# Ledger of designs, part 14: VHH binders against Uncharacterized HTH-type transcriptional regulator MJ0568

Target 1, 125 residues: Uncharacterized HTH-type transcriptional regulator MJ0568, of Methanocaldococcus jannaschii (q57988)
Amino acid sequence: MSQSIEDYLERIYLFIKENNRPIKTTELAKLLNIKPSAVTNMAKKLHRLGYVNYEPYIGITLTEKGIEEAKKILDKHKTIKIFLVEFLGLDEKTASEEACKLEHALSDEILERLKIFMEKFKDKV
Short names: E, the ipSAE of ESMFold2; O, the ipSAE of OpenDDE; V2, 0.75 times the mean of E and O plus 0.25 times the DockQ between their complexes.

## First folded at step 9 (VHH; framework vhh_7yz9_2)

Design s2 (from q3 with D105E; at its last look DockQ between E and O 0.02; V2 from the best seeds 0.00; counts 0 for: pae E 22.2 > 2, placed apart)
Fold by ESMFold2, look of step 10:
Structure s2 (fold): chain B 125 residues (1-125), chain A 121 residues (1-121)
Amino acid sequence: as target 1 above (125 residues)
Amino acid sequence: QWQLVESGGGLVQAGGSLRLSCTASGRTFSDYAMGWYRQTAGNEREWVAFISSGGYTTYADSVKGRFTISRDNAKNTVYLQMNSLKPEDTAVYYCARVGSDFIPEEWGQYWGQGTPVTVSS
């Protein structure tokens, strides 16, 4: 999955969780600092891929598939950030920025082995 | 939301064996590393064994060579085969997704009630 798709799913998930309602295309465009037409094009793509429900008067919500993908992306981000802070000594802001770069490249198996490593060695840091 | 149910504990004499089972609900069980932990009264939970989604395993030094972790993704189940049990293995045993400290609570993973194991001399 491309970084653009992952970024959209993550932002949609966080918005809906915080606000308990669908996100409108204009709202998502503002959050991503892009044109509403770009959001509409991506929403159509995400709909075709089965990740979102998109209706003009309701806005954008995630399907069950979309929620699962968003949670995986957020889990990767948080895991990498904690590793960078706790094991490598980065500050929170730098760790978050680096985690954003890394989360799209890390495979599920390697993420899970990273979690095992962190649990195994947390008392040695 | 995941539900975790541990079973298979009981009373066993030192040198004996037990097989623990942990069944998880959830469509994404096969995506996650799982672990067995144990806790004695008044102490923090300690990890015992981990298994990755792909089958990589690792063990605490205290149980190496005696315990074996395995998984059956089709049954959403993780096992802990415990051989050559010692009185020091007496504890309540829990299974959990590895990295529970990093997972937001609202994503539905919690500790189960555990399965007690008592190893008598």
Scores: ipSAE 0.302, ipTM 0.728, lowest interface PAE 2.9, mean pLDDT 85
Fold by OpenDDE, look of step 15:
Structure s2 (fold): chain B 125 residues (1-125), chain A 121 residues (1-121)
Amino acid sequence: as target 1 above (125 residues)
Amino acid sequence: QWQLVESGGGLVQAGGSLRLSCTASGRTFSDYAMGWYRQTAGNEREWVAFISSGGYTTYADSVKGRFTISRDNAKNTVYLQMNSLKPEDTAVYYCARVGSDFIPEEWGQYWGQGTPVTVSS
């Protein structure tokens, strides 16, 4: 899955989780710092792919498939961020920024092994 | 969301064997690393064995060569085969999704109730 798609799903999920309503394309555009037209195009694409429900003037919601994918991405982000902060000594901001990059490149197996590593050595740091 | 249920604990003589099971309810079991921990009263919890989603295993030094962790994704179950048990293995054994303790929002959500193991000398 492309980084762009994953970013969208992650942002949509977080917004809905926080606000308990569909996210408007303009809102998502602001969050992603991109043009609303780009969001609309992606929303349509994600809708076709079955990740979101997109209704003009209503907004974007996640399907079950979208939610599942978003949660996986968030899990990667959170895990990586914690690793960077707790194990590598990065500040929260830098860690978050790096996690946003790494979450798209890290395989599922490596993520799980990273979790294992963290669990094994958490008391050593 | 997940419910983890351990079983298989009990009383066993030193040198004996037990096989613990942990069954998870819910989805995506196969996506997560699972692990076994143990804890005695008044002491901190310690990790025993971990298994990744891909089958990578690792063990605490104290149990290497004696314990084997495995999983059956079709059954949403992780196992701990404990051989050559020692009195010092006596503890409550817990199953958990690895890494869940790092996320405050997930604290305690992916742990079982524990199964007691008592090894008599």
Scores: ipSAE 0.741, ipTM 0.926, lowest interface PAE 0.5, mean pLDDT 94
ESMFold2, look of step 9: ipSAE 0.000; ipTM 0.124
ESMFold2 (binder alone), look of step 9: mean pLDDT 84; pTM 0.860
OpenDDE, look of step 9: ipSAE 0.736; ipTM 0.922
ESMFold2 (binder alone), look of step 10: mean pLDDT 83; pTM 0.844
OpenDDE, look of step 10: ipSAE 0.735; ipTM 0.919
ESMFold2, look of step 15: ipSAE 0.000; ipTM 0.067
ESMFold2 (binder alone), look of step 15: mean pLDDT 85; pTM 0.865

Design s3 (from q3 with D31E; at its last look DockQ between E and O 0.01; V2 from the best seeds 0.00; counts 0 for: pae E 16.4 > 2, placed apart)
Fold by ESMFold2, look of step 9:
Structure s3 (fold): chain B 125 residues (1-125), chain A 121 residues (1-121)
Amino acid sequence: as target 1 above (125 residues)
Amino acid sequence: QWQLVESGGGLVQAGGSLRLSCTASGRTFSEYAMGWYRQTAGNEREWVAFISSGGYTTYADSVKGRFTISRDNAKNTVYLQMNSLKPEDTAVYYCARVGSDFIPDEWGQYWGQGTPVTVSS
């Protein structure tokens, strides 16, 4: 299964935040349930785009650009999940699964409009 | 622009210890990962140790348990404590800033001049 750039950045960010160390390609491959060669190819692409540092014996870390992009993706996930739970009444697990799907499709403009809507109507739920 | 200056190298007997230092002239030192490398005559540079901006460390298999990398961000300095030295550790040791440049042969734009270490039996 091919993974989007956004999925890679998000998972790298969360791993490093949780473990306080670089993620190895084999670790990321296990996390994503794909071959290490696919991770290596994506790491090289992410490096070319300026999102990661990649060194064979050290693993993968994020650049400042990569961190900023990962944070944007996580903000989308959080916003969508809150909407689904608090406004639509979904359980946490279902909301998290749906947020993962929706975060890749949602434009920044729509995200900001959703936040404004949620703030305006938060006291009515 | 960064300048890196290594020091602390010298001659030591096998089983002995040395501490290498690398001082950087950059104000953003704390934001960068740092590494130590070594090179013997006629060979490519070999990675030895890495320390992230947050203090995470990793080592080449050949030095695990014997070498310790550390940093002091207040002094813009990274250290390599080398214990239980072996003749095979004889090399010129270089420190480097680790950034978006990750290919070992191209990494040298932020290298020091190196400090020689000789381990005799």
Scores: ipSAE 0.000, ipTM 0.147, lowest interface PAE 16.4, mean pLDDT 80
Fold by OpenDDE, look of step 9:
Structure s3 (fold): chain B 125 residues (1-125), chain A 121 residues (1-121)
Amino acid sequence: as target 1 above (125 residues)
Amino acid sequence: QWQLVESGGGLVQAGGSLRLSCTASGRTFSEYAMGWYRQTAGNEREWVAFISSGGYTTYADSVKGRFTISRDNAKNTVYLQMNSLKPEDTAVYYCARVGSDFIPDEWGQYWGQGTPVTVSS
């Protein structure tokens, strides 16, 4: 999955969680700092891929598939961030920024092994 | 949301064997590392064994060579085969999704209620 798609899903999920309503394309455009037309095109793509429901005058919502994917991405972000802060001593801001990059590159297996490592040594840091 | 249910605990003599099972209710079981922990009264919970989604395993030094963790993704189940049991293995054994205690997650419970294991001398 492309980084762009993952970013969209993550942003959509967080918005909906916070606001409990569909996100409008214009709102998403602002959050992602891109043109509304680009968001519309991506929304259509994500809809075709089964990750979102898109209705032009209502907005964008996540399907179950979309929610699942968004949760995975968020899990990666959280895991990596915690690792960077607690194990490597990074500040929260830097850790978050780095996690945003790494979450798209880390394989699922490596993520799980990282979790295992963290669990094994959490009391030693 | 996940619910974990442990089973297989009981009383066993030293040198005996016991097999614990933990079944998860979640659909994404195969995507997560799972682990076994144990705890005695008055003490902190300690990790026993972990298994990654890809089958990587690791064990606490105290149980290496005696315990084996495995999983059956089709059954959403993780197992702990405990051989050559010792009295010091006596504890309540818990199953968990790895990381659930330190990674914030509002989507479910990733710890079981525990199953007691008693090893007599």
Scores: ipSAE 0.715, ipTM 0.902, lowest interface PAE 0.5, mean pLDDT 92
ESMFold2 (binder alone), look of step 9: mean pLDDT 84; pTM 0.851

Design s4 (from q3 with S53R; at its last look DockQ between E and O 0.01; V2 from the best seeds 0.00; counts 0 for: pae O 14.4 > 2, unsure alone 64.5 < 65, placed apart)
Fold by OpenDDE, look of step 9:
Structure s4 (fold): chain B 125 residues (1-125), chain A 121 residues (1-121)
Amino acid sequence: as target 1 above (125 residues)
Amino acid sequence: QWQLVESGGGLVQAGGSLRLSCTASGRTFSDYAMGWYRQTAGNEREWVAFISRGGYTTYADSVKGRFTISRDNAKNTVYLQMNSLKPEDTAVYYCARVGSDFIPDEWGQYWGQGTPVTVSS
C-alpha cells in the first residue's frame, strides 16, 4: 500500500471518529493541504479499491476494509511513538512527527516484534 | 425555496420502534442526498444517517444496526425507521437536504422544523 493511500485512510478515520459524519472532499483537502480536485481523484480511486465509500453529495466514509487498514496504520504510529518517547527519550512532538514517517515503512512482522521487545524491556528504561 | 416537514415523533418505551417521515417540497428531491440529524437541549446537532440519490446509506456508529434510512422519490419523502430505541436516542430529529447536484462540495443544507422523539426507560 502506498504512503499516500495510508495517509488518506488515516486522516479520514480520525476525522470520522471525531466528528461522527462523512468528511467532505474540501475538508479533507484542507487537512492534507492539497487541492480538492486531487482529493476527488483519490476518493474515486479508494472507492474502486474498496477502502472508502465516496458520494459527492454526502462525502467520504470508510468501509470495513478501510477501517481495518486505518487502524493498522494508527497502531503502527502509536507503537512507534511510544517506543521513541519511552525507550529513546524523544519529546512527544518530535516522536509523533517521526512516527508519522516510519509508520509507512514498518512491516507488520517488525511491528509485532517491536511490541514484544517493548513489553519485555519496559521496566529496564 | 425548499421546505422540509418532519413527522412521526412521539413518546415510546425503550426497546420500541418509531418511524419518522420527512416530506420535501419542489420537484428536485431526487437530485439531492438526504439526511437525518438529532439534537438535545444544550448540545450540538449530530448526524444520524444519510442516503444518497442512488440509495446508498450510511449511519452514525451509535445507531448502526438499529436505524434504517430510506427514501421514496415519487413521494418526495425520506424516512427513518428507528428500532430498539434507547433513552439516549431522545432528541429532536431534523431532516436535511445534503449537498448539491450542481456544486457537490457546497453543503447548503435545508432544514425542517424537527420532530421530537422521547424514549422512556
Scores: ipSAE 0.000, ipTM 0.196, lowest interface PAE 14.4, mean pLDDT 87
Fold by ESMFold2, look of step 9:
Order: sequence, then structure tokens, then C-alpha cells
Structure s4 (fold): chain B 125 residues (1-125), chain A 121 residues (1-121)
Amino acid sequence: as target 1 above (125 residues)
Amino acid sequence: QWQLVESGGGLVQAGGSLRLSCTASGRTFSDYAMGWYRQTAGNEREWVAFISRGGYTTYADSVKGRFTISRDNAKNTVYLQMNSLKPEDTAVYYCARVGSDFIPDEWGQYWGQGTPVTVSS
């Protein structure tokens, strides 16, 4: 899945989890610092792919498929960020930025090996 | 909801072998790494072995070369083959789903009830 799709799903998921309501296209546009028309176009694409429900005036929610995908990318982000902070000593801000870059590139197998490595050595950092 | 059931423990003489099994009732078993831990009385649980979704394995130094972890995704089962057992291996053995600690707070670490292993001198 493309980086832009993953970024949208992650932001939508986090917003809905935190606010317990749909995110409006204008809210998502502000959060992503892009034009509302770009959000509308992506929402239509995500709807066609089966990741979101999109209703004008109500906003955007995730389908079951969308929630599953968002959780997977969040797991990658958190895992990479923890590795960068706790094992490599990066500050939180830099680690978050680098995790965003790396999460789209890592295969599921490498992510799993990273988790195993971190669990094995967590008491040594 | 995931449930894990360990089996195969028992009493064995030093130098002997046991095979532990852990079956999961949850869906998506193949999406998770699995591990074995052990606990002696009065101590924290100690990591023993991990296996990834794709079969990559790693072991604690104290068991390397003697224990082998494996999995059968079709049976939702992870195994621990324990050879050349020592009295120091006496413990309650637990299986666990690995990686839950790094997922958003809606997940917990899933443990079985444990299977006791006693290795006599």
C-alpha cells in the first residue's frame, strides 16, 4: 500500500480513537496541511478501495478493513520509534520523523524480527 | 479473544527430553510471533525462546543448542523441544504471543496457565 494511503488511514484512525466521532474533510485537511479538495479526492479513493465510509456533512470513518490496516501501520510506527529512541538514542521528535519514513519500507518479516530483537535485549538498554 | 493452552510438561530425569506444546484458540495465529518463558518459585518469568511468523528463531544463552522452538500455523500450535534437560530447567513453562507490548493499549500480552516441568537429579 502507498505511503499517502497509509498516512491518511493512520491520521483518520488516531482522530476517531481520540475523539470518538467521524473526522470531517476540513479537519483532516488542516491536520495534513493540504487542500480540502485533495482530502475529498483521497476519501473517494479510500472508499472505492473499501477502507473508509465517506458521507458529506458527517465526515469519514473507517471500515473494518480500514481499521485493520491502520492498526498495522501504527504498530510499525510505534515499533520503529521505540527502537530508534531506546536502542539508538534518538530524541522523540527525530525518531517520530524517521519512523514515518521507515514504516512504509519495512517488510512484515523484518518488523517481526525487530520486535523479537527488542524483546530479547530490552533489559540491556 | 485469544486463549493459549500449554501441555507436555512432567517429571523427567536429568539428561532426558520433553516436548511442550501450546495451542491457540484465537484467529490470525500466523500473524504473530510466539515465545516460551519459564518461571521458578520466587522469580520473575525468564525468556527462553522466540519464533517469528516466518520461522526465524532465537534462544536464551542458557538453552541454546538444547532447546528448539517450532510452529505449525495450520494447527495454531507452537512447540518447544527440550533435550539434555538439567535440574536448572525445572520451572513452569508458559507460551505467549510476542509483540503485544508495542501495539496500542487495546492489546495485552496473552499467556497460558503454564505447564510444569521438573528435572530430577
Scores: ipSAE 0.011, ipTM 0.413, lowest interface PAE 9.2, mean pLDDT 83
ESMFold2 (binder alone), look of step 9: mean pLDDT 79; pTM 0.813

Design s5 (from q3 with S100T; at its last look DockQ between E and O 0.71; V2 from the best seeds 0.00; counts 0 for: pae E 3.0 > 2, grease 24.7 > 24.2, SAP .715 > .668)
Fold by OpenDDE, look of step 9:
Structure s5 (fold): chain B 125 residues (1-125), chain A 121 residues (1-121)
Amino acid sequence: as target 1 above (125 residues)
Amino acid sequence: QWQLVESGGGLVQAGGSLRLSCTASGRTFSDYAMGWYRQTAGNEREWVAFISSGGYTTYADSVKGRFTISRDNAKNTVYLQMNSLKPEDTAVYYCARVGTDFIPDEWGQYWGQGTPVTVSS
């Protein structure tokens, strides 16, 4: 999955969680700092891929598939961030920024093994 | 949200064997590392064994060579085969998704209720 798609899903999920309503394309555009037309095109793509429901005058919502994917991405971010802060001693801001980059690069298996490592040694740090 | 249910605990003599099972209700079972923990009264919970999504396994030194963790993704189940059991293995055994206790998760609990294992001398 492309980084762009993952970013969209993550942002959509967080918005909906916070506001409990569909996100409008204009709102998403503002959050992502991109043109509304680009968001519309991506929304259509995500809809075709089964990750979102898109209605032009209603907005964008996540399907179950979309929610699941967004949660995975967020899990990666959280895991990496905690690792960087608790194990490597980074500050929260730097860790968050770095996690945003790494979450798209790590394979699922490596992430799980990282979790295992963290679990094994959490009491030793 | 996941619900984990452990089973297979019971009373066994030293040197005996026991097989624990943990079944998850979630759809994404195959995407997550799973683990077994154990806890005795008055003590902290300790990790026993972990298994990654890809099948990587690791064990606590106290159980290495005696316990085997495995998983069946089709059944959403993780197992703990316990051989050569010792009285020191007596504890309540818990199943969990790895990271449950340190990664904030707003989507639910990923611990089971536990299954008791008693090894008599």
Scores: ipSAE 0.721, ipTM 0.906, lowest interface PAE 0.5, mean pLDDT 92
Fold by ESMFold2, look of step 9:
Structure s5 (fold): chain B 125 residues (1-125), chain A 121 residues (1-121)
Amino acid sequence: as target 1 above (125 residues)
Amino acid sequence: QWQLVESGGGLVQAGGSLRLSCTASGRTFSDYAMGWYRQTAGNEREWVAFISSGGYTTYADSVKGRFTISRDNAKNTVYLQMNSLKPEDTAVYYCARVGTDFIPDEWGQYWGQGTPVTVSS
């Protein structure tokens, strides 16, 4: 999955979780600081890929497939951020920025081993 | 969405063996590292053994050489073979996804009821 798709799914997921309603394309465009037409194009793409439900006047929601992918992306981001802060001593803002960069490249097996390492050594930090 | 059912606990004499099982109902069980934890009365829950989706395993020092974790992804099941049991192994045993305490799901960590193990002298 491309970095752009992952960023969209994560933002849509977080908005709907916080607000309990579909996100409108104009709202998502504002959050991402891009033109609404770019959001509309991506929403159509995400719909074709089976990640979102898109209705022009209602907005965007996630399918079951989209929710599961968004949760995996968020889990990876937060795991990396916590590692950078708690084990490497980075400030939270820097750790969040670096986690955004790393989450797209880190394999699932390495993420699992990172989680195991963190659990084993949490009392040593 | 995820449900975990631990089983196989019971009463065993010191030096004996037990096999614990944990069956997950999650659709993507094979994608996650799994772990066994245990908790004695009045103490914090501690990790016992972990297994990655690819079969990488690791153990707490207190159980190395006596306990073996394994998984069968086709059955959505994780096992803990416990040999040479000691009274100190008496605890309630739980299985869980590794790292849920760092990244809780929408509804938080689910530990289930656990499976109690009592090792008598």
Scores: ipSAE 0.306, ipTM 0.730, lowest interface PAE 3.0, mean pLDDT 85
ESMFold2 (binder alone), look of step 9: mean pLDDT 80; pTM 0.815

Design s6 (from q3 with I103F; at its last look DockQ between E and O 0.79; V2 from the best seeds 0.00; counts 0 for: pae E 5.4 > 2, unsure alone 64.3 < 65)
Fold by ESMFold2, look of step 9:
Structure s6 (fold): chain B 125 residues (1-125), chain A 121 residues (1-121)
Amino acid sequence: as target 1 above (125 residues)
Amino acid sequence: QWQLVESGGGLVQAGGSLRLSCTASGRTFSDYAMGWYRQTAGNEREWVAFISSGGYTTYADSVKGRFTISRDNAKNTVYLQMNSLKPEDTAVYYCARVGSDFFPDEWGQYWGQGTPVTVSS
């Protein structure tokens, strides 16, 4: 299954934030619903790209670059979710699921204009 | 992680001008839309002007034609040029990332300390 770099960084970030320890490849595979071998392959790729530290048997952590990228991805997700809930009236669970789908399609400029729109019109919703 | 410092406020007579500055310490300043807000005592903060990362600008109706927002990404700085000032513009002015009040988690509210502006008649 083809999982984006963005999905990996987001899940690694959230796990480490909650658990204060490295995430093991088997744990990440369960969270992403994919084979552990796919996680190992992606962990090596993320390491080469400078996003993670990967030590077999210890697990995966984020570099400073990886943390910054994960936070950017989460900011996009939250922006879209808030728009769907506050402006379109979706429930939280549905909005979260739809935000996961939409975040890959939005350009950075459109995301910023969406934020501006939301701030300008928040009192009308 | 981000720190914002506003400056340039002060006392000015009606019809006068001021230029506010806001300097950010964040590494990703150029990725975010920035805004100016203002607040009088006992009232909620209201938006004044926004600028996107790509330079797209928009203004509240009350300041349109009088205020100009701009940014210098190399200096991590956002400006608000305020012309034709009125006593009703008297407030504490804050800069922030656009939509920071929609994200109240550990990313926090990225607001500066504010810079007071007083416009006298």
Scores: ipSAE 0.125, ipTM 0.578, lowest interface PAE 5.4, mean pLDDT 84
Fold by OpenDDE, look of step 9:
Structure s6 (fold): chain B 125 residues (1-125), chain A 121 residues (1-121)
Amino acid sequence: as target 1 above (125 residues)
Amino acid sequence: QWQLVESGGGLVQAGGSLRLSCTASGRTFSDYAMGWYRQTAGNEREWVAFISSGGYTTYADSVKGRFTISRDNAKNTVYLQMNSLKPEDTAVYYCARVGSDFFPDEWGQYWGQGTPVTVSS
């Protein structure tokens, strides 16, 4: 999955969670700092891929598949961030910024092994 | 969001064996590391064994060489084969998705209800 797609899903998820309504393409455009037309094109793509429901004038919602993927991405971000903060001693801001980069780069297996490591040694830090 | 159900616990004599099973709901079982924990009354829960999605395993020193964790992704099940059991292994054994404690408020807890294991001397 592309980083762009992951970013979209993550942002959509967070918006919907916070506002409990579909996100407008214009709203998403503002959040991502891109043109609304670009968002519309991506929304159509994500819809075709089964991650979102897109209806003009209504907005974008996540499918179950989309929610699942968004949660995975967020899980990666949070896991990495916690590791950086609690295990490596980074500040929250720097850790978040790094996690935002790394969440798209780590394989699922490595992430899970990282979780295992953290779970094993959480009491040692 | 997950439901984990442990089974296989019971009473066994020292030196005996038990095989615990944990079945997960959902379709994403294969994506996550799974683990076994155990807890006795009045004590904190301790990790016993972990298995990654790719099959990497690790064990607590207290059970290394005696316990074996494995998984069957087709059955959404993780197992704990416990051999050479000791009275010190007596505890309630819990199955969990590894890392669930990191963000329980957002994703919920992925723990089972536990299965009791009693090893008599």
Scores: ipSAE 0.739, ipTM 0.910, lowest interface PAE 0.5, mean pLDDT 93
ESMFold2 (binder alone), look of step 9: mean pLDDT 80; pTM 0.815

## First folded at step 10 (VHH; framework vhh_7yz9_2)

Design t1 (from q1 with D31E; at its last look DockQ between E and O 0.67; V2 from the best seeds 0.00; counts 0 for: pae E 3.1 > 2, unsure alone 63.3 < 65, grease 25 > 24.2)
Fold by OpenDDE, look of step 10:
Structure t1 (fold): chain B 125 residues (1-125), chain A 121 residues (1-121)
Amino acid sequence: as target 1 above (125 residues)
Amino acid sequence: QWQLVESGGGLVQAGGSLRLSCTASGRTFSEYAMGWYRQTAGNEREWVAFISSGGYTTYADSVKGRFTISRDNAKNTVYLQMNSLKPEDTAVYYCARVGSDFIYDEWGQYWGQGTPVTVSS
């Protein structure tokens, strides 16, 4: 899955969780700092892929598949962020920014092993 | 959504064997690392063994060569085969989704209630 797709799903999930309503393309565009037309194109793509429901003039919602994927991405983000903060001593903001990058680069297995590492050595930091 | 239930604990003589099981509810068991911890009264919980979703395993030094962690994703179950048991292995053994202390907001969801293991000399 592309980084762009993952970013979209993550952002959509967070928005819906916070606002309990579909996110409009214009709103998502602002959040991602991109053109609304780009969002519309991606929304259509995500819809075709089965991750979102896109209804013009209503907005974007996540399917069950989309929610599942978004949660996985968020889990990765959180894991990496916590590692950076608790184990490497980064501040929250920097850690979050780095996690947003790294979450797309690490394999699932490496992330799991990272979790294991964190559990093994949590008392050593 | 998640619930872990341990089983297999009991009384065993030193040198004996015991196999613990932990069954998880939910749909995403195969995607997460699982582990076993143990705790004695008055002491902190210590990790015993972990297994990644990909099958990577690691063990505490105290149990290396004696314990084996494994998983059956089709059954949503993680196992701990304990051989050559020692009295010092006596504890309540807990199954957990790895990262529960750090990553997940709902602590109780990703820990079992524990199964007691008593090794007599």
Scores: ipSAE 0.698, ipTM 0.897, lowest interface PAE 0.6, mean pLDDT 93
Fold by ESMFold2, look of step 10:
Structure t1 (fold): chain B 125 residues (1-125), chain A 121 residues (1-121)
Amino acid sequence: as target 1 above (125 residues)
Amino acid sequence: QWQLVESGGGLVQAGGSLRLSCTASGRTFSEYAMGWYRQTAGNEREWVAFISSGGYTTYADSVKGRFTISRDNAKNTVYLQMNSLKPEDTAVYYCARVGSDFIYDEWGQYWGQGTPVTVSS
């Protein structure tokens, strides 16, 4: 999955979780700091891929498939951030920025081994 | 969301063997690293063994060579084969996703009820 798709799914998920309503394309464009037309084009693509429900003027929600993917991305982000803070000593803000970059490149197997390493050595940091 | 049910504990004599099972409810079990932990009265829960979805395993020094972790993804089950048991292995045994103390996701962080193991003599 592309970084752009992952960023969209994560932002949509977090918004709907906090607000319990569809996110409007203008709202998502503001959160991502991009043109509304780019959001509309991506929403149509995400709909075709089965990740979102999209209704013009009402907004965007996630399908079950979309929610699953968003949760995996969020888990990866949190895992990397905790590693950077607790094991490498980065401040929260820097760690969050770096985690956002790294989450798109890290394979699932390496994420699992990172989690194992962190659990194994948590008392030694 | 996940529910974890441990089973297979009981009373066994030193030198004996037990096989613990942990069955998860929930989809995508096969995508996650799993672990066995144990807890004695008055102490913190400690890790015992971990297994990744790809079969990578690691063990605490105290059980290395005696315990074997394995998984059957078709049954959403992880196992702990415990051989050459010692009285020091007496504890309540739990399974969980790796990182339950540090790391969680929106899928939740869950502990089962645990399965007690008592090694006598």
Scores: ipSAE 0.278, ipTM 0.704, lowest interface PAE 3.1, mean pLDDT 85
ESMFold2 (binder alone), look of step 10: mean pLDDT 78; pTM 0.797

